# VH-VL binders against RecQ-mediated genome instability protein 1 (rmi1), part 23

Target 1, 235 residues: RecQ-mediated genome instability protein 1 (rmi1), of Schizosaccharomyces pombe (q10160)
Amino acid sequence: MNQTTTLSTELTELGVRVQNRWLQSLLDYLAKKHSTGANTTPQLVMQYLVASDIRESTTSEGAAPYIVSEQHNVRIENTMLLQIVRVREIGISIVNQLEYLNDLEELKKLKGQKVIRLVHDESGDEEQNDDDGLTEAQDAVQKGSELKKMCRLILEDSNGQRFWGLERKPIKGIQLSTKLGTKLLVKNVLVRRGVLMLDPNNTTILGGSIEEWDKDYFPKRLIEELKGELSKTKA
Short names: E, the ipSAE of ESMFold2; O, the ipSAE of OpenDDE; V2, 0.75 times the mean of E and O plus 0.25 times the DockQ between their complexes.

## First folded at step 10 (VH-VL; framework fv_mosunetuzumab)

Design y6 (from y1 with heavy chain S104K; at its last look DockQ between E and O 0.55; V2 from the best seeds 0.00; counts 0 for: pae E 5.9 > 2)
Fold by ESMFold2, look of step 10:
Structure y6 (fold): chain C 235 residues (1-235), chain A 122 residues (1-122), chain B 112 residues (1-112)
Amino acid sequence: as target 1 above (235 residues)
Amino acid sequence: EVQLVQSGAEVKKPGASVKVSCKASGYTFTGYYIHWVRQAPGQGLEWIGWINPNRGGTKYNEKFKGRATLTADTSTSTAYLELSSLRSEDTAVYYCARGLYWSKSFHLFDYWGQGTLVTVSS
Amino acid sequence: DIVMTQSPDSLAVSLGERATINCKSSQSVLYSSNNKNYLAWYQQKPGQPPKLLIYWASERESGVPDRFSGSGSGTDFTLTISSLQAEDVAVYYCQQYYSTYTFGQGTKVEIK
């Protein structure tokens, strides 16, 4: 088997249907960059693929098999490769999300000081019923954790079809800070009312991004988008 | 061996149009972007735009908006730049250059054509 | 748009000596997500098209001699020719590809 056929087969076993012309152009580049020119692994190809726009790098065999928005109570058993267009937290108020994002920006400003302002709790129990303490946003910043309850995603397949995905259960790696263009493998997913029902069992995060979408997005453009969404609910 | 061979020099009057060709060989034509860059005599380099020969998509430098048209013919592996409403400031050497297609996160001009001198004079 | 400014406009260097060319961008060309600087260097000899030397600020293109090196990050970049050869007489351009594509005005390198 030649190198492109071997790599395509190996990538297909990983759930990725690579476009041959894209793979060939990558191999030409890698041969020129590396002195040996021929020792490309599927793992190396995957590094470049997750940084790509799958509309150009992959074929329709990895796309949704039909118009997703028109389906109800259907299970897509095939593995799909999808890229994240947008992430929205829908289990936490927009106001608290904006507070979280602003607090992260302030913490970034203070990173050189390396001051930890966590107050030690000497009670021995974590029984705190007083809501005068930390907000959800402040608690996440204090713990160095992501602000997360339940995300709704805009997803895109290799054909450019966009559809909704809803987390039924939290998926680690899906949060407000998730890079735009992050690649997902989704398999055996239930579609309800045109929405993919996502959970950790049917969703694998491959990573990556699309530079055009992601650069200068988090957190400043996200803040602006959330402010716009908040204005619609008030006016 | 990658080669980009451009059409010959052109002399045009102000207000006319010019069409410069760039014939590619030694690689899969539809697997790379073609960029166009110009260089006025004694001046630096100025990017004009790119075309994706596979999909026909284009992007233009705003300076050339409405005057430049990029096309490609996959059957002959040839890209074209058409520049209309020519004026004296358009006198330059026009280059085609190959750009990486496989990722929009990394673009560079690794192979260049020999250049085509376009002279605009009254 | 991102303006690229080179210095000096020209320089004369003795054979075997070091040549240093600086390039400054009006805004950062570092993409923090992949930690790469979207900056390239080109060599152009009279009557010839430009030739790619360096990309990602410091990566040499295939076939480019080791005496060429690139350095810098963010907004300030340097091309160094460690031991100038007669064949290195050319105009050198820096180019950003972070947001569209813009070139510096060029630096002419001559043998002294």
Scores: ipSAE 0.249, ipTM 0.677, lowest interface PAE 5.9, mean pLDDT 85
Fold by OpenDDE, look of step 10:
Structure y6 (fold): chain C 235 residues (1-235), chain A 122 residues (1-122), chain B 112 residues (1-112)
Amino acid sequence: as target 1 above (235 residues)
Amino acid sequence: EVQLVQSGAEVKKPGASVKVSCKASGYTFTGYYIHWVRQAPGQGLEWIGWINPNRGGTKYNEKFKGRATLTADTSTSTAYLELSSLRSEDTAVYYCARGLYWSKSFHLFDYWGQGTLVTVSS
Amino acid sequence: DIVMTQSPDSLAVSLGERATINCKSSQSVLYSSNNKNYLAWYQQKPGQPPKLLIYWASERESGVPDRFSGSGSGTDFTLTISSLQAEDVAVYYCQQYYSTYTFGQGTKVEIK
């Protein structure tokens, strides 16, 4: 059996139907790496798959079987491979979200400064570094994770169809900081008024991201988007 | 063996258009991106854009937007670069290169065509 | 656009000696999510297209001799030829593929 066929079969068992051309390209790449060429595993392929655009890496067999936005009170029984295009927290005010994101940015700045200081201060003087600000910022980040209530997602399938997903129940790993392009397996999902009703029983996070989407998005671009939304609501 | 074979040298007048071809062989044409890069005489490399032969999607360097058109014919495994409104500054060797197709976000150029010299002179 | 700057523009090295080429990016080409540097090195001999040597800053392309090595992270990168051979006479380019695709201006390596 051709290595490609074997891997495809194994990936199908995992709910992922990979395009043969994409898989071949990946195998060619991996063969360039002396260390990995001999033993490509499905798990290794999955690492690259979750980092890919599923419109390019997967077949239509894992796509939505119909136009989701036109469906009402229909259950999709097949397993779909989806990727996250956008995440919005709808259970928390935009103002509170912005506050949280600003705190995160501040924390990053502080951490960056600390690292720079650690590199330069080879001199042993224990200056009482304001550990208080870092602790406050860390606490703020922890509080932010606790603030999660309900996310609305824009999802995309392998055909490029975009539709809404709504968390009916909190799904671990779905949050405002979730990377764009994260891959989801969704099975036996109810569609209400064109929206997927997502919960932990029907949604599995595979992970990953699309670098083009995710790069420099969180938190800076997200903050800009939220500010824009806030301005529209006041108008 | 993977090969990219480009069309022959071209001489054009300012304001004219040129179309360069790149025939791919030795691999699945639709499984990889085709990138175009040019090199002016004695100069460095400049990326023009890429095409995905599978869906026909393209991305261009902003510098070439509106003047460069990338196309691909899957039946002949051939990619094309058309550059319009030619100027003397467009005199360069134009290369096609294969981009590895495991990510949309980035590609490595692992195989190159031999290059096509395009000369723009009055 | 990320600007790539190489140094030196030209390098003359004796046979068997080490050649070192530097490349700087105007922005970091390190992706924090996978901790990979989106940097490649190419070799171009006269009348030939560029040839891929190094990718991910330090991974050697298949068929590339061991004397070629890449190092660096973030914005500063180095291509090293540990023992220059006659066939290594070429122009070398660094390339970022983090955001679009841009090349350094090239470094000409010659035998002294």
Scores: ipSAE 0.143, ipTM 0.692, lowest interface PAE 2.4, mean pLDDT 88
ESMFold2 (binder alone), look of step 10: mean pLDDT 92; pTM 0.928

## First folded at step 12 (VH-VL; framework fv_mosunetuzumab)

Design z1 (from y3 with light chain N34Y; at its last look DockQ between E and O 0.50; V2 from the best seeds 0.00; counts 0 for: pae E 2.8 > 2)
Fold by ESMFold2, look of step 12:
Structure z1 (fold): chain C 235 residues (1-235), chain A 122 residues (1-122), chain B 112 residues (1-112)
Amino acid sequence: as target 1 above (235 residues)
Amino acid sequence: EVQLVQSGAEVKKPGASVKVSCKASGYTFTGYYIHWVRQAPGQGLEWIGWINPNRGGTKYNEKFKGRATLTADTSTSTAYLELSSLRSEDTAVYYCARGLYWSSSFHFFDYWGQGTLVTVSS
Amino acid sequence: DIVMTQSPDSLAVSLGERATINCKSSQSVLYSSYNKNYLAWYQQKPGQPPKLLIYWASERESGVPDRFSGSGSGTDFTLTISSLQAEDVAVYYCQQYYSTYTFGQGTKVEIK
């Protein structure tokens, strides 16, 4: 058994079906850099894989088994590797989301000029903000928390098929600041009306991003996209 | 022993087109991007675009969109740059260069062709 | 586009002495998510294609002598040749690959 076959087998045990040409190009690069003479580990390969575009780095065996948008009340038992194209908060008004994002940027400007006193109540008492008159967005910024209720995702598989995913229960790590191209393993997911019903039990966040999608996106490009969406909903 | 071997020098008149070839060897052609970069005499380097030989995807420097066409023939491991509506300012050495594939980004260029001089004169 | 500006335009250095080339970008080329600077350095001798020296701002390409080193972050970068050799006479270019691909105007290094 050769190095690429061994690594492919080990990566499959981690839920990832790697494309041989991608793996070979990575191994060639790593061999030049390290000159180790030892096999690279699947953990090291995974670090590079989560930074990749899975349309190039993985095979269709990890893709959706059919056209998801045409399905209703079916369960995909296979493990799929997916990448996040977009994140949208749908349980909080766009106006409040824009306020949150703008306040976050302004707070960072103030930290850059002077230290901003932030009081975080680790006891969970929250009494500091009970009577302040702060909006939900202002409260999240002051407490250093994410503005989050329920996200809808645009997801993409290795074949480039895009489909919706909806959080049925909050998944920690899925929020407006989640990097574009973040990799997910999704297993045993219910599809309703063409939408994947996501929850913490069926979704594992591997991390990563697609640099071309994610650079300069959060928060400025997101703000622009949300403003555009707000204009369309009023017409 | 990665090699990128380009076609020979060309002399063209304004308004003509040129097609430069870049034959790859010593590596899996479809496992890397091919970039094109030019250098006018006595001047610096200017990126033209890239092609993904596996899927035929391309991206162009906006300056060359509409005039530059990048193609690849996987059966011969050869990439091509075609530049149309040539002008005197297109006189330059044209290089192909290999870009890394394992990342979602387009990276630095680790191997370069020998260059092809294209001279445009009236 | 991200404009890359090198200084000086030319540099004359005695054999065995240090050569220092600066490169400034008009915007940060640091991708904070990976904490990586998307900057490379190339060497070009007359009649030859560019040769990759440094990538990720500070990592030497295989086969590049230890006398070449890169440093800097964000918008300000430096290529240093610690002990100039006769074979190092060339034009040196920095290049960003953060957003498209742009090169500095080049710095010619000569023996004094």
Scores: ipSAE 0.516, ipTM 0.779, lowest interface PAE 2.8, mean pLDDT 87
Fold by OpenDDE, look of step 12:
Structure z1 (fold): chain C 235 residues (1-235), chain A 122 residues (1-122), chain B 112 residues (1-112)
Amino acid sequence: as target 1 above (235 residues)
Amino acid sequence: EVQLVQSGAEVKKPGASVKVSCKASGYTFTGYYIHWVRQAPGQGLEWIGWINPNRGGTKYNEKFKGRATLTADTSTSTAYLELSSLRSEDTAVYYCARGLYWSSSFHFFDYWGQGTLVTVSS
Amino acid sequence: DIVMTQSPDSLAVSLGERATINCKSSQSVLYSSYNKNYLAWYQQKPGQPPKLLIYWASERESGVPDRFSGSGSGTDFTLTISSLQAEDVAVYYCQQYYSTYTFGQGTKVEIK
């Protein structure tokens, strides 16, 4: 069996149906990078998949079977691979969200300034890998889960259809800081008035992001978007 | 072996259009992006845009928006750059390059065409 | 647009000696989510297209000699040729692909 076929089969068992051309391209790259292309695992492929645009990397078999926005009180039985286009917290006031996000932005600036100062202080010794500080700041943003109540998502399938998802119950990993382009597996989901009713039983987070969407979005662009929304509500 | 073979040199008058071709071989054409980069004589490199041959999606440098048109023919594995309203400043070697992509937004260029000299002279 | 600035503009190095080229970006090209720098280095010889040397700031392209190495993160990057060879005479370019695509002005490396 061709390595591509084997990998495709294994990925299908994981609920992901990859396009052969994309997979081949990835394998070519991996073969170039690693002298021994022989060790490509489904897990490795998944790492690249969750970083991809599913419109390019996956087939329509994992897409919504119909126009979701036109459906009411219908259950979609098939497993769908989706990516997050936007996240909104709808259980917390925009003002409170902005306060939180501004605080986070200030903290990031302070940390960035400290790193610059530490590089200028000639004191020799502790090569503490400053990589930990950025990861801690990211983890601190992830720990902002305490402010989570209910998120509304804009989701996109492999066909490029966009539709709403609403958390009925809190899903771990879905929050304002969730990376744009995060991949979800959604199965046996109820659609009400064109909105997917999401909960921990029907939604699995695969992770990842789309760099084009996610780069410099959180918190700066999110703050701008929320400010814009607030201004419209006052008008 | 991966190869990008471009069309021959062109001489054009100001205001004319030029179309440069880039034939790809040795790989799955629809699995990679094609980028276009130009280099004026004795100058640096300037990115023009990219095309996704699979869906025909394109992105342009704002500088070339409205003048550059990128197309691809999957049947022949050939990408095209058309540049209209040519000016003397458009005199350059134009390169096609293959873009490797893991995620949605970043490409580095691992293979390049040999280049096509476009001369714009009155 | 992210501006890429190389230094020096030209470098003359003796055969077998180390050559160092610096590249600065006007903005960080580090994507924190994947901890990758969206930076590449290219070599261009006269009359030839650019050739990829380094991608993601430090990953060497296949077939590129070990004497070539890339380092740096965020806004400051370095290409190092540990032992300059005669075939290394070329113009070298850094490129960011974090936001759009921009190149440094190039650094000409010559033999002293």
Scores: ipSAE 0.568, ipTM 0.809, lowest interface PAE 1.1, mean pLDDT 89
ESMFold2 (binder alone), look of step 12: mean pLDDT 92; pTM 0.942

Design z2 (from y3 with heavy chain F106Y; at its last look DockQ between E and O 0.57; V2 from the best seeds 0.00; counts 0 for: pae E 3.1 > 2)
Fold by OpenDDE, look of step 12:
Structure z2 (fold): chain C 235 residues (1-235), chain A 122 residues (1-122), chain B 112 residues (1-112)
Amino acid sequence: as target 1 above (235 residues)
Amino acid sequence: EVQLVQSGAEVKKPGASVKVSCKASGYTFTGYYIHWVRQAPGQGLEWIGWINPNRGGTKYNEKFKGRATLTADTSTSTAYLELSSLRSEDTAVYYCARGLYWSSSYHFFDYWGQGTLVTVSS
Amino acid sequence: DIVMTQSPDSLAVSLGERATINCKSSQSVLYSSNNKNYLAWYQQKPGQPPKLLIYWASERESGVPDRFSGSGSGTDFTLTISSLQAEDVAVYYCQQYYSTYTFGQGTKVEIK
């Protein structure tokens, strides 16, 4: 069996149907990178898959079988592979969100300035590269989980259909800081008025991002978007 | 072996259009982006745009938007750059290059065509 | 647009000596999510297309001699040729591919 076929089969068992052309391209890249014929594993492929645009990397078999926006009180039984286009917190005021995000931005600036100062002080003290600062920023982003109430998502399938998802119950890993392009597996989901009703039982986070969407988005662009929304509501 | 072979040199008048071809071989054509870069004589490199041969999606440098048209023929594994309303400043060597596509990110160019000189003169 | 600035514009180095080329970006090309620098180095010999040398700031392309190395992060990058060879006479370009694609102005490396 061709390595591509074997990998494709294994990935299908994981609920992901990859396009053969994409998989071949990836394998070619990996072959260049790894001079040593290291066996490409399904897990390795998944790492690249979650970083891909599923419109390019996956088949339509994992797409929504219907125009979701036109459906009401319909259950989609099929497992869908989706990617997050946008995240909105709808359980917290925009003002409170902005306060939080501004604090995060300030913290990032402070950390960036500290790194620049450390490079200029020629003093020989081997201060341990406290990689702790990046971890604190990550922890601060994790503390953002405490602010989570209810998210509304814009989701996209492999066909490029976009539709709404609403958390009925909090899903771990879905928050304002969730990377754009994060991949989800959604199964046996109820559609109400064109919106997917998402909960921990029907939604699995695969992870990843689309770099083009995610780069420089959080928190800076998100802040701008929220400010724009706030201005429209005051008008 | 991966190869990108471009069409021959072109001489055009101002206001005319030029179409340069880039034939790809040695890899899955639809698995990579084709980028176009130009280099004016004695100058640096300037990115024009890319095409995804799989879906025909394109992205252009804003400088070339409206004048550059990127196309691809999957049956022949050939990409095309058409540049319209040519000016003397468009005199350059035009390169096609392969860009990786396995991620949704911008990627470096690992293989290049030999280049096509386009001369725009009265 | 991210502006790439190389220094020096030209460099003359004796055979066997180290050549160092710097590249500065107007904005960081480090993506925090994957901790990769979206920076490449190309070599262009006269009458030839550019050739990829380094990608992700420090990863060497297959077939590129070990004397070529890339370093740096964020906004400041360096291409080093540890021992300049006669075949290394070329113009070298840095490129960012973090946001769209832009190149440095090039550095001409010659043999002194």
Scores: ipSAE 0.512, ipTM 0.809, lowest interface PAE 1.6, mean pLDDT 89
Fold by ESMFold2, look of step 12:
Formats: C-alpha cells, sequence, structure tokens
Structure z2 (fold): chain C 235 residues (1-235), chain A 122 residues (1-122), chain B 112 residues (1-112)
C-alpha cells in the first residue's frame, strides 16, 4: 500500500474521496518543499482540498446520484461533497441588502480615516450613534453582525452539476460574506421540486474557497450583481 | 524526468495559421495544466493561455482571444497551440510550460519546453 | 492586468559580488486569506527557455543554489544573488500569478 492509497482511505473517513491524479500532483509539490511526503497527514491534505475545485480534486462518489433538478420528494441519504457557487439572501429585500453593503463599505472608510486622524491630529470623539429608527441593515452594521434571514445557494458537485439549495433553517456560516467555493458536506437531504432543503442538521461547512471565483468578489462584485438583479425586477 | 518537447521551427506568410505541438513525458499528462508563452526577438515574455488536458477547459489572454486555440490529445500526451491570421508581429519563440494542477488559483510554471520559433514574413 | 516593472534593465556585477534585482507590481500580489505573495522569478540564458528559481516570492525551487534568494511583499520584491558566478549570466524575469500571468520586462545580469 502506497502513500496515496493510505491517504485516500483516511480522507474517506473525513467524508471525501480524492482523485488520485490530484493527490499525486499535490504530494509531488509537497515533496519538493519538504524533502519527504512521509509526514503528510490527511488533515494537511484537507487544507489543500477545501481550497481546490472539487471537479478536479474529488471523485463522483461524493456527487449527486442523479439529475437533481428533475427530482421531487426524494431523499439523498448518502453524503455529498458540494461547493458553493453563489449565495443570495432571499428573506430581505435587495434594496436593504444594498444599503447594508454600502453602509459596511462606508464604515470601513470612516475607520481608516479615524485611524489616520488619531495619529496626525488628535481628533476628539465625534462618534455619530443613532439607534432610533435604524433599518435592519443599519442595525447589523452597527452591531458588527451579518445581515441574514434565509439564503438560497447555487451548489456544484464533483461532476459539475449545479443545483439550488435553500435554507429551511439558518445555517451559521452561510451569509452574503460566505466565500465562493466554500465546501459543504450534505447528508440525508430532502429534494423538493429540484431544490436541496438545507438545515443545520444535514449540512456541515468544511470551509475553503475557489480562489479564482472569490478573489475580489465580496462586497464590490456582489453589489454590482445585486444592482443588476434589482434592475430586472423593475423592468 | 519531466520533459516538454516541442515541434520544430516554422516559417509562415501573413494571414496563414500555425500549429505548434508540445509532447509531455515523465509525468501524468492529465494531472497538470499546459500554458503557452511567447517571446518576440529581443523582447520579454507574454502569456497566451492555458489548457486543462483532463477536462479540456481553456483560458486565454484577451489579446489572443479569437486567434489562439489551445487543444490537447491525451492519447499522445500532446498539447497544441494554433494561432491564426498571422502578422509579422507574431514572429516569436513560442513556449509550452507546465502549471500546477492541485490548486484552484493561478500558479507559476515549473517546467518549460525548448521553444518553437515561428517566423512570419512576406 | 497587473503590470510588473523591473529595475534595473541591465546590471554589471563582478564575480563573487552581490547582484540585486527589483520588481514592482502595479497592484498588491499578496493574498491576505493565505498570506502568500503570488510572485515568481525565472532565469533565462541565451538560446534556452526560462527556468523557475523562486516561487511564493521567497521559496527556492528544488536544485536552485542557495545564493539565490527572494524577498519582499505586496508590491515590492527583490531577487538577490549573494555571490555571482559565471553561470549566473542571464536575463531574470519576475512574474505575478495573482490575477492571470504577467512578467516583468527582464533584467540582464552580466559580469563586469
Amino acid sequence: as target 1 above (235 residues)
Amino acid sequence: EVQLVQSGAEVKKPGASVKVSCKASGYTFTGYYIHWVRQAPGQGLEWIGWINPNRGGTKYNEKFKGRATLTADTSTSTAYLELSSLRSEDTAVYYCARGLYWSSSYHFFDYWGQGTLVTVSS
Amino acid sequence: DIVMTQSPDSLAVSLGERATINCKSSQSVLYSSNNKNYLAWYQQKPGQPPKLLIYWASERESGVPDRFSGSGSGTDFTLTISSLQAEDVAVYYCQQYYSTYTFGQGTKVEIK
């Protein structure tokens, strides 16, 4: 039994089946850096795996067993490994979401300015707190919390099949700021009208991202995408 | 031993097309990306694009989109660059290079082919 | 596209002396999520393809002599050859791979 077979077996215990080509390519890279791959652990490999595109890194054993969009009232009992393509908040209006994102960007600018002023000119505390009549977006920004009610996801499996996921109950770690390409393990999920019905009991967040998708996305490109979606509802 | 062996030099007229090959050996061809980079005489390096031999996916530098076509034949472990509508400014040495596969991001090039001189002249 | 600018364009250094090449990017190539600089250095001798020397700004490729080192972060990077050897006469390129792939214009290193 070689190192790739041993690691693959151990990774299966963590819920993933890796492509041998991908694992060998990673091990070749790691061996050049460390002079040995004998100490490579499945935990280290998982760190690279969650940062990968699962279409390249994992086998179809963790994919959806059929065309999900064509299914109704079925339960997928086996564990699937999925990656998040997009996140949308559907329990809060797009206008309020844009307010939140713009207020968050403005707060970043003001904090930067205050740091600079405190260093240079000893400015007083000209804090502007206004809690009365705050919108839900303004309240979230002031509290430093996420603007969240209910997310809809575009999910992708190792075969490149994309399908919808809908939160039936809020899942901590899924919000507008969730990195694109975040890996999920989804087990025993109900499919209703082609949509995976997600909740905290059937969804485990592994983390990670797909760097090409996520780099420089939140919040600027999300704002532009939401503005485009808002224009379509007005047309 | 990783090797990328390219096809020989070519001389072409303006408006023609050229197809350069890059045969890989010493590693699993479908486990790495193939990039193409060119270097005009006395000039620096310019990235053209990449191909994923496993899935057939490609990405192009916008400068070459519409003129460059990247393909791969997994049965022969060979990648190809085809460049159409050639101009004199396309005269350059064209390199293939291997890119890392295990990552979802852009990466450096660890092995390079020997280069193929393409000369475009009347 | 991220523009990579090297300085100097040409450098003459005595055998055994230090050679220093600078590379500046028009945007940061540091990805804060993994704290890595997406910057590589290549050596190209006449009639040969480029050869990888340094990746992640400071990590030496296997088989590259210890006299080659990379440093810097964000937008400003340096390749140092601590004791120039005859076989180090070449053109050196920096390359970013943070967003697509772009190369510096090259720095020719010669023996004085």
Scores: ipSAE 0.623, ipTM 0.826, lowest interface PAE 1.9, mean pLDDT 87
ESMFold2 (binder alone), look of step 12: mean pLDDT 92; pTM 0.944
ESMFold2, look of step 13: ipSAE 0.492; ipTM 0.761
ESMFold2 (binder alone), look of step 13: mean pLDDT 92; pTM 0.943
OpenDDE, look of step 13: ipSAE 0.508; ipTM 0.807

